Miniprotein binders against p81326. Designs and how they scored, part 51

Target 1, 226 residues: p81326
Amino acid sequence: MLHFGGFIMEINHISKILEKEREEYIRNKVEEYLKQGFSKDDAVNKANQSWRTYIGHRIQDVIYNLLKKFLKDSGLKVTTDKALNNRNLPEELDKVKRLIAINYGEYLFLPDADVIVYKVENNDIKIIAIISVKNSFRERRFETTYWKLKLKESPVTSHIKVFLATPDKDNEISYKCPNGKPKKMRIILEYELDGIYFLKEDFEETEKAKHFGKIVEDIIEISKKL
Key: E = the ipSAE of ESMFold2; O = the ipSAE of OpenDDE; V2 = 0.75 times the mean of E and O plus 0.25 times the DockQ between their complexes.

## First folded at step 7 (miniprotein)

Design B15 (at its last look DockQ between E and O 0.57; V2 from the best seeds 0.00; counts 0 for: pae E 12.1 > 1.5)
Fold by ESMFold2-Fast, scan of step 8:
Structure B15 (fold): chain B 226 residues (1-226), chain A 83 residues (1-83)
Amino acid sequence: as target 1 above (226 residues)
Amino acid sequence: SEEEKKIEELLLKARELLYEAEELAKKGDYEEAIKKLEEAVKLLEEALKIAKELGNEELIEYVEFLLLEVKLLIERIKWKLEE
């Protein structure tokens, strides 16, 4: 059965909080920069730049909290790569870490897994998906793709879905050329990844490039097949 | 402003319709749920128009985000009906 209203209401609640948070953040940062001797124009520009950095971390936290809340009743669990870097891991998280870590000789590295979705069946762990959260694209824009390709090399990790979640406010991968062709970066990311979820309205949907509101349902469907 | 109050009223009414739609969907009344959500879309489109006229970028972004989620919910319920 469909019971999406709670998910939408939570997204709406968080959006209102983020809107108020942005207003307060910008106001406070402008005042801070003015006190430091910057002009009004410079203070506003610096405040906006500071907000862009801040919101990048906030979007990761928002996505983690939303997925944790709305996947719980489907028997799915959510963690983060930050949690997995703790030295004193509970047994369950230690198993999760071992199931996604990639070997580079003497070293083990976690993929760019801002959010990790897994399930526990008969005391065994199945990793369902990892979600890379990107607020902007700069150098290293293909890191998520690199980790997807590395995970495909092992039978232990080849089933793991790798998703990108992004507002793409600068239209770096949602831009459509006048002739209707996507940009090279969009083509590569969509081809190699299992899905892209946009936190924005204006983009061309495909089988793999969807609005963020579809992510919970998609993850639940994937988990049923594993 | 009076326009900001109108946006708040529209958003409150849209939220009430979302709640009603969720309760209808829980009962399996998908067609009625869609009707409530389509009413919410109209209210949100009106709120978006006013927000754009005011030039309040934060309100515009918020209403657009809410519109997106409501439209996605309509699509998912319609898909379920066609199944």
Scores: ipSAE 0.000, ipTM 0.100, lowest interface PAE 19.8, mean pLDDT 77
Fold by ESMFold2, look of step 7:
Structure B15 (fold): chain B 226 residues (1-226), chain A 83 residues (1-83)
Amino acid sequence: as target 1 above (226 residues)
Amino acid sequence: SEEEKKIEELLLKARELLYEAEELAKKGDYEEAIKKLEEAVKLLEEALKIAKELGNEELIEYVEFLLLEVKLLIERIKWKLEE
């Protein structure tokens, strides 16, 4: 049965849907880089890198809009690290920023938090969860676990759930033991994080590794525990 | 502006096509529903083009979100048709 109410989205195929844009995007970017004086081979390589960044931002935007839409009736608010880096922050967002910032002596840094879920009760702000969106694990493979560990170091932030959302197109973390051998990256990410949410159908589901469609229910459940 | 009025007209037409597609899908007429949704995609792509020409970032994000939703619905119906 197909349900059109509220335009239900099948997020598990988002990468396939966005991939249809790839050929035109790459062609346009190659042309742009050739005009800048790059060789054909360099232009193609740079265009492919540009596509990876572009598709990552598109997936982040979809996740943000979905969470914002589906969490608002539960009294939960959603913001992004982009919004928190704006120069003219409303007082509410300034408080959110300060509640997730990590202290490194004279420096304050935000964790790698693409999407932040929080609630407001009697002018008190409670950060519920941070969602990091990763399209590839080629670089900074354990960055999200680093931020989870830093958040655990303080009683002010130790309650914050840290989730990873990924299409994992190259199956870098989709299975715990793909050839009978433990996949270190999957094992460590699942152990350290509060959840991994896959934007695809084919992966090894566990108590912490789930379809992305479960994230709304999970966040709502966590928010009631404070 | 006149351009913003045009975008609103395109969005209204796309919503009407979505309602028609919903009724077709309820009847099991999946190929006809896809045809209506593909027409809605064309209207949303036109709206997106105008929004980009205006430089209205909020409207661009809104139309891109709607366009993605409709494209995902098309893929879901295609999978249902193949089952």
Scores: ipSAE 0.000, ipTM 0.336, lowest interface PAE 12.1, mean pLDDT 81
Fold by OpenDDE base, look of step 7:
Structure B15 (fold): chain B 226 residues (1-226), chain A 83 residues (1-83)
Amino acid sequence: as target 1 above (226 residues)
Amino acid sequence: SEEEKKIEELLLKARELLYEAEELAKKGDYEEAIKKLEEAVKLLEEALKIAKELGNEELIEYVEFLLLEVKLLIERIKWKLEE
């Protein structure tokens, strides 16, 4: 059955589809950087870095919009850390921002929260989950884990579920013990986080490691317990 | 603005094509469904261009999402045709 609802399953191919745009994107960016006076080698390197950032944001946007769409009927709301970075926030979002803030003594900082799922009941806001979206684990491999641990340190935030969503293009965390060798990153992330959701089919499924298609159901279930 | 109206028009037409494509796919007319979706992609790409020219990040994000959704549908249909 071809319906937009099937999109959440077809997300397995998101990386492949986006990769088709890479060549044109790189070409255009290289030209742009050459016009800015960069060398050819520098322009290529900068273009590749730009692509990594670009594709990461695209995946985040897709996940955000999917969750927003699929959680709407459940009465759950979705926002992003980017939306919370405004000086003038609506009351609701200001409350959301405060409820995810991490205390560093003199300062409050927000965790990396690509997607934030919350509900409003009786004018009270309850944060349900934070979803971190990672296209690759080249940098800051345990950043999401750090934020999860920090959120656990406060009774205000300790209930917040932290999920990782990833296509894991490089198969860095898809399997726990490929060829009998433990994948440290997979084991640690699965242990520390509340769940890992894969935007692919080829992965080792566990209680915490699931296909992205399960995330909506899981979030709704969590929301009922809060 | 005139540009925003153009975006809205393009989005509306794209949605119509998506609906038609879904109906075609339900009937097993996958080839024609793909054609409709490819036309929708063109309209959405035009909308995206205009949105970028306007610098409207919200519209850019929205249109990019729709584009990806349509492209995924096309690929899904193609895979079904190979099966």
Scores: ipSAE 0.176, ipTM 0.598, lowest interface PAE 2.3, mean pLDDT 89
ESMFold2 (binder alone), look of step 7: mean pLDDT 86; pTM 0.833

Design B17 (at its last look DockQ between E and O 0.04; V2 from the best seeds 0.00; counts 0 for: pae E 15.0 > 1.5, placed apart)
Fold by OpenDDE base, look of step 7:
Structure B17 (fold): chain B 226 residues (1-226), chain A 83 residues (1-83)
Amino acid sequence: as target 1 above (226 residues)
Amino acid sequence: SEEEKKIEELLLKARELLYEAEELAKKGDYEEAIKKLEEAVKLLEEALKIAKELGNEELILYVEFLLAEVKFLIERIKWKLEE
């Protein structure tokens, strides 16, 4: 069994591996957008945006599958917000959906929940954690924090841990005070969230900021306390 | 090596199938998309086998990543089919 830690050390290279595909992907997308009648500049911009989305989904998919695999033996279950966007949900997932919903008065909305970890005990569902996966923080820097705060506002959801998983390729949040200058985003995210898990080795480790390899253990521990 | 070339060929075909499947799924042809992805899984599993035999950790990781992606996409499409 590749120790989750060993597999995750390999995850540190995912960004590099994926970047090798970038040039070809961008070229193909640019050509596609040019054929659609976009200008060269627009085509390039759209291609780059498409790439960011593409890579983001790929990383999310990997993290989902990893967590699903490694949490299975603990009896924990994993789903996604996308899986919950179904009109015909099985009873279990319908319950999961209801248990993560945020109240906006007349409306209930789901938080962004790339990965949802839950357990089933005595036919009761307990939501353990939501993991947000972010490849970069160029957009929606505090979106995960917003959802964490919203989840805290209800006794139904206040117990749900919210984690951020990121390779932080651009080192936006890898260090708190590089060169003595506080990185606002790192400080705020670490303060507001229950944990940040890095898919890289080069980061400032703290009690809340850990290598992604620790996430399974942490989730299992949390699950035992619920 | 010949084995590395074979892996590259398999990966290329799998990526093509993945792209085709994504386009099919966008058009609502979910069943056909799943068939393409299942074929991609087979190719990637073969690639993974060869990569493991070579002991190439980078290739192993890459193929495993692609496998995870394809499998997740299958699940996502299945979720849509159940809607």
Scores: ipSAE 0.022, ipTM 0.419, lowest interface PAE 3.8, mean pLDDT 87
Fold by ESMFold2-Fast, scan of step 8:
Structure B17 (fold): chain B 226 residues (1-226), chain A 83 residues (1-83)
Amino acid sequence: as target 1 above (226 residues)
Amino acid sequence: SEEEKKIEELLLKARELLYEAEELAKKGDYEEAIKKLEEAVKLLEEALKIAKELGNEELILYVEFLLAEVKFLIERIKWKLEE
């Protein structure tokens, strides 16, 4: 049985756990670098760079596990692009891989789909959505948009919803026109993608830009129409 | 509780091992990285057992996420060794 309030509560609890984990991680890494002879400023900078790499993996795995847990009762399955890159794939995952692949002439490549939601009906696989997880927009700003546009080009993949999930701690895409100045990145991402889900409370909500707590019910509704 | 404190200690040690493994993997020391991650798996399985006995759903969920992350990283590094 799906409990919407339980999902929101778990997201909030995980957010608090990740914040505590950050504090402990940074403290330990600063100590480590100081012992290696780095200055305080260098130690702090290196610790923060290390955390950015670590948290990227943490957020992806948290989202994967949350979606797997809360979509199971609706008959939906969840995998990752990392799982699809395994040398020996189960038949079901090999089919999933083929159904999200993008054609580049002689080559067939996977989009950078951090989390993939699909269903199996009568031995047929239907891809529902792919979710790109971005902790920062400092580089590869429109990578998710590129994958969306490429997927639209093929009748096999054109139905697949492409979502962005982000804590957006630096408020890079949280608002469309802060202080009356249009945010090009937010405007373009919202326009081109099927949805943006924020892992935070403070953001400008629209029909396409929502709190991450809405993602489970949205995916379930999309799956019913496929 | 003492049990919650034990879980925090296990999680801290597992995170340290995970970080050490990531640094080793960046340097190409894949076999040592896998060894560190396998040690982390054992600590996380112990933490999961205690969390389940406590019935703390938040800790269970978090430990399961971390455990899945570590196991997935082990698989990725193993494929690198086979290439």
Scores: ipSAE 0.000, ipTM 0.135, lowest interface PAE 15.0, mean pLDDT 77
Fold by ESMFold2, look of step 7:
Structure B17 (fold): chain B 226 residues (1-226), chain A 83 residues (1-83)
Amino acid sequence: as target 1 above (226 residues)
Amino acid sequence: SEEEKKIEELLLKARELLYEAEELAKKGDYEEAIKKLEEAVKLLEEALKIAKELGNEELILYVEFLLAEVKFLIERIKWKLEE
């Protein structure tokens, strides 16, 4: 098919497109660090670390903007954890924050939620889903599953869908049994989360592991049941 | 702005060309379908140029994805033609 569905873009190539800009970014950043007096080896290491941070934030921003654009006609609103940490929070967002906060005795903490989807009905707010954006799984591999489990423990938050969005460029979770060996990380993430959405084409697709372009349809369908 | 209106016009024209290419491919007119898709690429490249001048990162990424999709379609149709 030639993809005429309203020019719905398949975002699964976003990491590839941003990677085309990687060489220029690294070169410019190395030059900046060399000007600051770092050695060449240090400048290269710092530039690569800077790129990993940059690309992660860029992917989050693009996901936020695309979801906001494509969900608005369905009566669904989108915000971010960054917006919820603002000191002068509008009443609507303050309610969103309170509805996803987890109680730890005297302390309230937000789960790891890069993007939050919600709806407003009759002055009531219903949280539909949170999306965690992960560029790599080298640190805090199962943090998202921890937050899903915490949300499941309360009837107030147990309905909230927890999704993971990732380019998974290095195939850390793309397949269940690569080379005949079960990949524990993929198996556990798929089992515990409500969905994994890949920003690429090459991965093992299942009922829970899908192309990112399907997330809009899935969120809309979930919202109709709430 | 007027630049945003121009991008919208280019995207709408590109979509019409994609519809025409699909119809041609259904009839087996692969060479004509490729021609239509190549015309769409030119329109999308112009849209990308304007999006870059605006500094609209979201729009840049969107148009770049569309370009990649159309170029992949061209390659798939070329492979079909060689068969």
Scores: ipSAE 0.000, ipTM 0.136, lowest interface PAE 15.0, mean pLDDT 80
ESMFold2 (binder alone), look of step 7: mean pLDDT 86; pTM 0.831

Design B19 (at its last look DockQ between E and O 0.10; V2 from the best seeds 0.00; counts 0 for: pae E 18.8 > 1.5, placed apart)
Fold by ESMFold2-Fast, scan of step 8:
Structure B19 (fold): chain B 226 residues (1-226), chain A 83 residues (1-83)
Amino acid sequence: as target 1 above (226 residues)
Amino acid sequence: SEEEKKIEELLLKARELLYEAEELAEKGDYEEAIKKLEEAVKLLEEALKIAKELGNEELILYVEFLLAEVKLLIEEIKWKLEE
């Protein structure tokens, strides 16, 4: 309980930091573009595009560090798909890579696994979950569901939980229509994925769509069943 | 202030139009979605004018950010119409 309370407190602290960071980032970028000779409207547009790219990487790093910190005491390990793309992998990470890779005939690809949670028992590695981190859903709305469906095809990977973590700042999947129905994208993502974790307070929780603060507890419970 | 309340009302209406437009775009009703977003642009431009008159830097930046997001979404939906 104390452990989970600390996690929620740290999320709240980081949320406030990110809000301040956004305001400072946008102000600085607008000033930068104005100095380059762009109009006010163009400067603001470019600053917002720059922020979208920046915050995507920033949120992934935040989630990786939070999960690494708060899963450590439960014997769980955390890595990233970026780490798995290194040429000279340690034996343990090489095994993780092999256990998560998807076969396309002559080619092997990693899923869009921004964060990977696994455990080591009796020198065997078991992948618990992959977490796809999405700041926005513009172009790759169903990429996470595609990877989930591919992972289900193999007995090696079919047990791996696939989660989406998102602030959903633009209310792309947390919005409900006036009649109380979720958007089609939300329905499909919730149906196909093992869970959606929102880094925001203003949404209605379901069995599979939860506050990000619950992810540590859920992952630990899943790991005990494996 | 009364001006701040006016801005809040404009932002609420713009947000409602944005949500309606997103729902319409999801259904493939791109032309109607663009119309709703163009209405939101007008409300946000009025909110920006009032915010500038107040000299509230944070509110100006917030409205400019939201306006830029709405304009970018219009261009994205227009691109889908052209395909």
Scores: ipSAE 0.000, ipTM 0.100, lowest interface PAE 18.1, mean pLDDT 77
Fold by OpenDDE base, look of step 7:
Structure B19 (fold): chain B 226 residues (1-226), chain A 83 residues (1-83)
Amino acid sequence: as target 1 above (226 residues)
Amino acid sequence: SEEEKKIEELLLKARELLYEAEELAEKGDYEEAIKKLEEAVKLLEEALKIAKELGNEELILYVEFLLAEVKLLIEEIKWKLEE
C-alpha cells in the first residue's frame, strides 16, 4: 500500500511531471495540425489548447483513480460524469445520474462532475460529493461555484458536497490576500464551495482549503453523516 | 541507469500508442484504439514493475498515473462502442 503520506508528496509534483511531456506533445500536435492544413500559428495555438485539455484529463483521471482506491475500503463508490453519459447505464449508475441532475424546468442537465462519490445503503443511492478538477483557472473560473449553487436549489441535491481539486500551478487561488490584496477568486471559491483541495504544499490552509490528502478523510466523515 | 532508460523507452512507446489510440478513436476506429491501449497497458505494467524494483517513487507515481489514464480511456471507448 503506497502509504497515504508518500502519495501526498508525489501528488504535489503532478504538474511538474506532466510538464516534462509538454514539449514532445506540442511538437507532435503541431505536426498533426500542419498536416491538416492549419497555419503554423494556428497549429501552435491548437496544440497548446489540446495540451491544456490533455493535462486536465490526466489530472482528473489521477484523482478519480486515487479516490476510487482509497474510498473502496469504506464501501464508497466513485464514478464520473463521462461514465454517466452512456445510453445504457446499469441501474446503479442510472440512479446516480438522476440524483445529480439539475432541474431547468423542461430539461434536466448534469453538473460538471469530474468525480462523483456515492454510497449504496439499503439498496438506496446516496450522493456524497462531487469533485471538480481544475488544472488552471484561465477559463470558466466560477463554473464549479455555479453548479454548487444550482445543486443547493433542490432538496434532492442540496446535501451534495462540492469540492474543487487543483494543483493551482499559477497560484491563482493558493493565497487569500497575497501582499495584502484580496484574491477575489480564492475568496469566492472558498466561500461558495464545501472545500478546496490543493495538489501542492505551497498554499494558505484554512478550514475549507486543505491539502488533497485530506479529501478522503473528509468524504468518509461526510458519508457517515448521511 | 539502464533500468531508468528502459522505463523511459517503455513510457515513450506507451505515449505513442496512447496518441495513436486517441486518433483512432476520433476517427471512430474504436476496436483498433482499444488494441493500442491494451498494448500500452502492458508496456506500462512492465515499466511499473521496473520502477518498483528501483524504488523510484516519482517514476512509480508517474507510471501509475499513465496507467490510470490509459485504462480510463479504454473504458470510455468501450462505452462508445456500446452506444
Scores: ipSAE 0.016, ipTM 0.310, lowest interface PAE 6.3, mean pLDDT 86
Fold by ESMFold2, look of step 7:
Structure B19 (fold): chain B 226 residues (1-226), chain A 83 residues (1-83)
Amino acid sequence: as target 1 above (226 residues)
Amino acid sequence: SEEEKKIEELLLKARELLYEAEELAEKGDYEEAIKKLEEAVKLLEEALKIAKELGNEELILYVEFLLAEVKLLIEEIKWKLEE
């Protein structure tokens, strides 16, 4: 219980840190652009665009670090697709890579899996979940769904849960039927994936669409069944 | 490069210190937990210096974020110590 409470506190704490960091970042960038000769309005607009680029990378790192920290005591390990693409791959990670790879005849490719959760039991590796982190759904809207379907095709990978984690700041998938009108992207993602985890409070909660604070509990419960 | 390997080593060592500090704090050993976190700050400050020398903006921002997080954890544990 204390672990769960600590996870929720850490999520809320990090959200406050990121917002505080945003304010300082923007102030510094506005000053830089003003020194470069931009107008105040242009400097502010450019600073906000710079922050958007910066924060996109940071959200992925935040999710990785949170999961690694809060899953360790449950015997669960976390890695990333970047780590799995390193040339000098440790034996444990090489096994993880082979267990999630998708066969295309002569070629073997990794799914789009920003974060991978696995466990090691008696020198055996079991992949628990893959989490895709998406900041926007204007490009590659259903890529995560494609990977889930490919993983379901093999008995070696069919057990792997595929989750989507997103801030969804533009409300592209936050609600299933706004004003009674179906939102195709939300409905398809929720139907095909094992879960959607929102990094914000304002969204329609369902059995599969939850606040990101629930992801650690869900992953731990799934791992106990495997 | 050699510098990038050094940064990764510093980040790994800092992460280990954070884990140790959390274990100490759970046992109520707040003074030793703070010492571990302060050591992690020193490692992260070294990593930040190297990242700035490389001009790697993504590494700089990542290390700055982690450094801010660790410093805030130190303050949280100090508040628990006063309570």
Scores: ipSAE 0.000, ipTM 0.113, lowest interface PAE 18.8, mean pLDDT 79
ESMFold2 (binder alone), look of step 7: mean pLDDT 86; pTM 0.833

Design B2 (at its last look DockQ between E and O 0.01; V2 from the best seeds 0.00; counts 0 for: pae E 13.4 > 1.5, placed apart)
Fold by ESMFold2-Fast, scan of step 8:
Structure B2 (fold): chain B 226 residues (1-226), chain A 83 residues (1-83)
Amino acid sequence: as target 1 above (226 residues)
Amino acid sequence: SEEEKKIEELLLKARYLLYEAEELAKKGDYEEAIKKLEEAVKLLEEALKIAKELGNEELILYVEFLLAEVKLLIERIKWKLEE
């Protein structure tokens, strides 16, 4: 089907746009920090830290828009945790929020659900998958795993697939056992999560660790079984 | 902006406190770990206030989520103190 080829083509196009955007962003931020009195080395470091925060949000928006575009003809809907935190939610989104929120006594928390895929059948909502988007794994490595395990504890949420999407530019989880040394983070994330989707070409592919281009097909297949 | 720079500073300080708390918890120093996390909560609440004043929805969401996670860590460590 055209959708699958078109999806891969758009991923390639967006990847090129994001790299050009990165060059411009870093250049502008370095200049900004230099004007604030930082040294050249500090300005570069701060610009790179700022980009890491910015690109995390940007990649999330890109993934949301791609999934929304390519899943709509399959009867699937896409939303974000950002949308669910708005006041005066439409009834449909309020139901989505209630179906993924985890109760901790006095508190309700959303899982690490940057992008949420669901379907509506006869006014009933079924959550298909949540996607956590990670640009870096240095500090919050197993956040997504924690939420997967919490969702699995309840019969209401145990069916929800939890996916990780990442460019993994630093090769932190791209391989399970490079040079004979097991990578705990890759091994644990692959074991506990329902899938890892890489926004890059060079990685060790498995049944659960795939190129991002396969995510639309996988989600559609999962939705047919629910 | 100066406000964005202030948020970045607050988030950086909060992350260091989180790291210190995790190291303290590994050693069994749960009470001191909670103090570090409570300090991080105050910094994150300040960052949230600034993010709301800026109207930056993505920063607001991120800080709210991080704040909730820090509060969960405090509760979890408190359970360990009761063992």
Scores: ipSAE 0.000, ipTM 0.109, lowest interface PAE 19.1, mean pLDDT 78
Fold by OpenDDE base, look of step 7:
Structure B2 (fold): chain B 226 residues (1-226), chain A 83 residues (1-83)
Amino acid sequence: as target 1 above (226 residues)
Amino acid sequence: SEEEKKIEELLLKARYLLYEAEELAKKGDYEEAIKKLEEAVKLLEEALKIAKELGNEELILYVEFLLAEVKLLIERIKWKLEE
């Protein structure tokens, strides 16, 4: 209980901790883009976009490392779409890549899969879950939902759980009906996905919307049923 | 609202057409698949219009994503027909 409590507290502040670097990062990037010949307005816009990408990657890396650490004892393995985006994959990762691929007739494409959890049993690979990490929902709000639906269309991938992990710093999906007004994005994401995991305390908890601290247990439970 | 219900109806129909088109394509009936997808595009464009009128950014993004998918599928089927 105590180790879980400390872990929960650290996760809850991840977005806030990373945001402390924002002002300095933006300043430096603006200066860089100005030196490249961009206008002040363009430099600011580009810097803000760069920050969104940067902080998104950092949060993703944290989530990846946490899942890798906490799932290790259960014998589960963790990889990323970045690791799969290599021409020379080891056999294991090549199999993982093939097992998450979505069929578009003549073409196979990978879903957005920031984190992929799988197990190896008797030299067979079973994909357990894909975790999409979103810091904000300004862009690609329903992309994760799309990939979930596409994965469900194939018997090869239909069993794969798709989770969304987010600090939801702007409270875009933290509540279903704040002030009596339904937040459609929350409702749709919760309906279509297998779960939403919040890296914060201030959210409306439901059967599918949980604190990120529960994701490890949920993944382990799913893995036992496969 | 009535407009939101209309969007939901359009999206449901479009998704159904997409499903039918995919099944047709699996059977090699590419022409009929394209016809279904073109109908889906029309429905989604109407949904997008309504979503924009409502100023519902969430629905706008969702519909735009579906439109992109449908259009890509059309192009992919067309490429197969050219081979």
Scores: ipSAE 0.000, ipTM 0.155, lowest interface PAE 11.6, mean pLDDT 86
Fold by ESMFold2, look of step 7:
Structure B2 (fold): chain B 226 residues (1-226), chain A 83 residues (1-83)
Amino acid sequence: as target 1 above (226 residues)
Amino acid sequence: SEEEKKIEELLLKARYLLYEAEELAKKGDYEEAIKKLEEAVKLLEEALKIAKELGNEELILYVEFLLAEVKLLIERIKWKLEE
């Protein structure tokens, strides 16, 4: 495992690179919605909503593929909540799903765990980390902290590290005290989560708030302690 | 598959070319750094073609991201040469 400096650090700009596609995407989506009979105003609104969903899923997919690629040689496996909701789940993934599920009486629900990192030792599965990917904090502000707190309630899940990965392009959580005022969202997220990994360069770095390029090293180091 | 293994090999080679280019740029060898980066672009363009043929959207996004970053790095180093 080597840190390839500039190569890994350049991944911190994925949100910016994907924004270059925005104009083309919006234009095509507006045309699509106009063909469906929506007014121009409605088509534009729908296209912008579609873009927000699209870019969020794109960022998640890139993070999944990067982690899968870079963690493979360390004996760590990666899956997604999307994969865990599939029918006829392979036995290994079925075990992963059961190991992260939260009990709500008669119901079992998966936490918001966009990407899951685990290892297999002697047919025993250990969940290492769950990464939640957020493009924006307008919605789901503290969803990730809720799931961390739920995972802490049980000895079988309390070891699971919960990370947040975000471009935070609107600087909603980039600094702890912007303009001299504590930013509740940043303070609470950093306090409760095991780490925040930024897909950009301009943010306040701390022991828990880091450049995204550090996440592979951190996960590998954590896995060695289990 | 063999195609996925080929993409992995292309990405690994591109990664080492980026490392070499960064070390060359640190030493002020900007023309050689650009040469290494242009080689990486060629490998990434090949990887992108294979990823598109496979229809693997995750790989397509990843390789497009890398291409854009490498091209920006080339332009940044060219600006250093103009100094």
Scores: ipSAE 0.000, ipTM 0.160, lowest interface PAE 13.4, mean pLDDT 80
ESMFold2 (binder alone), look of step 7: mean pLDDT 86; pTM 0.838

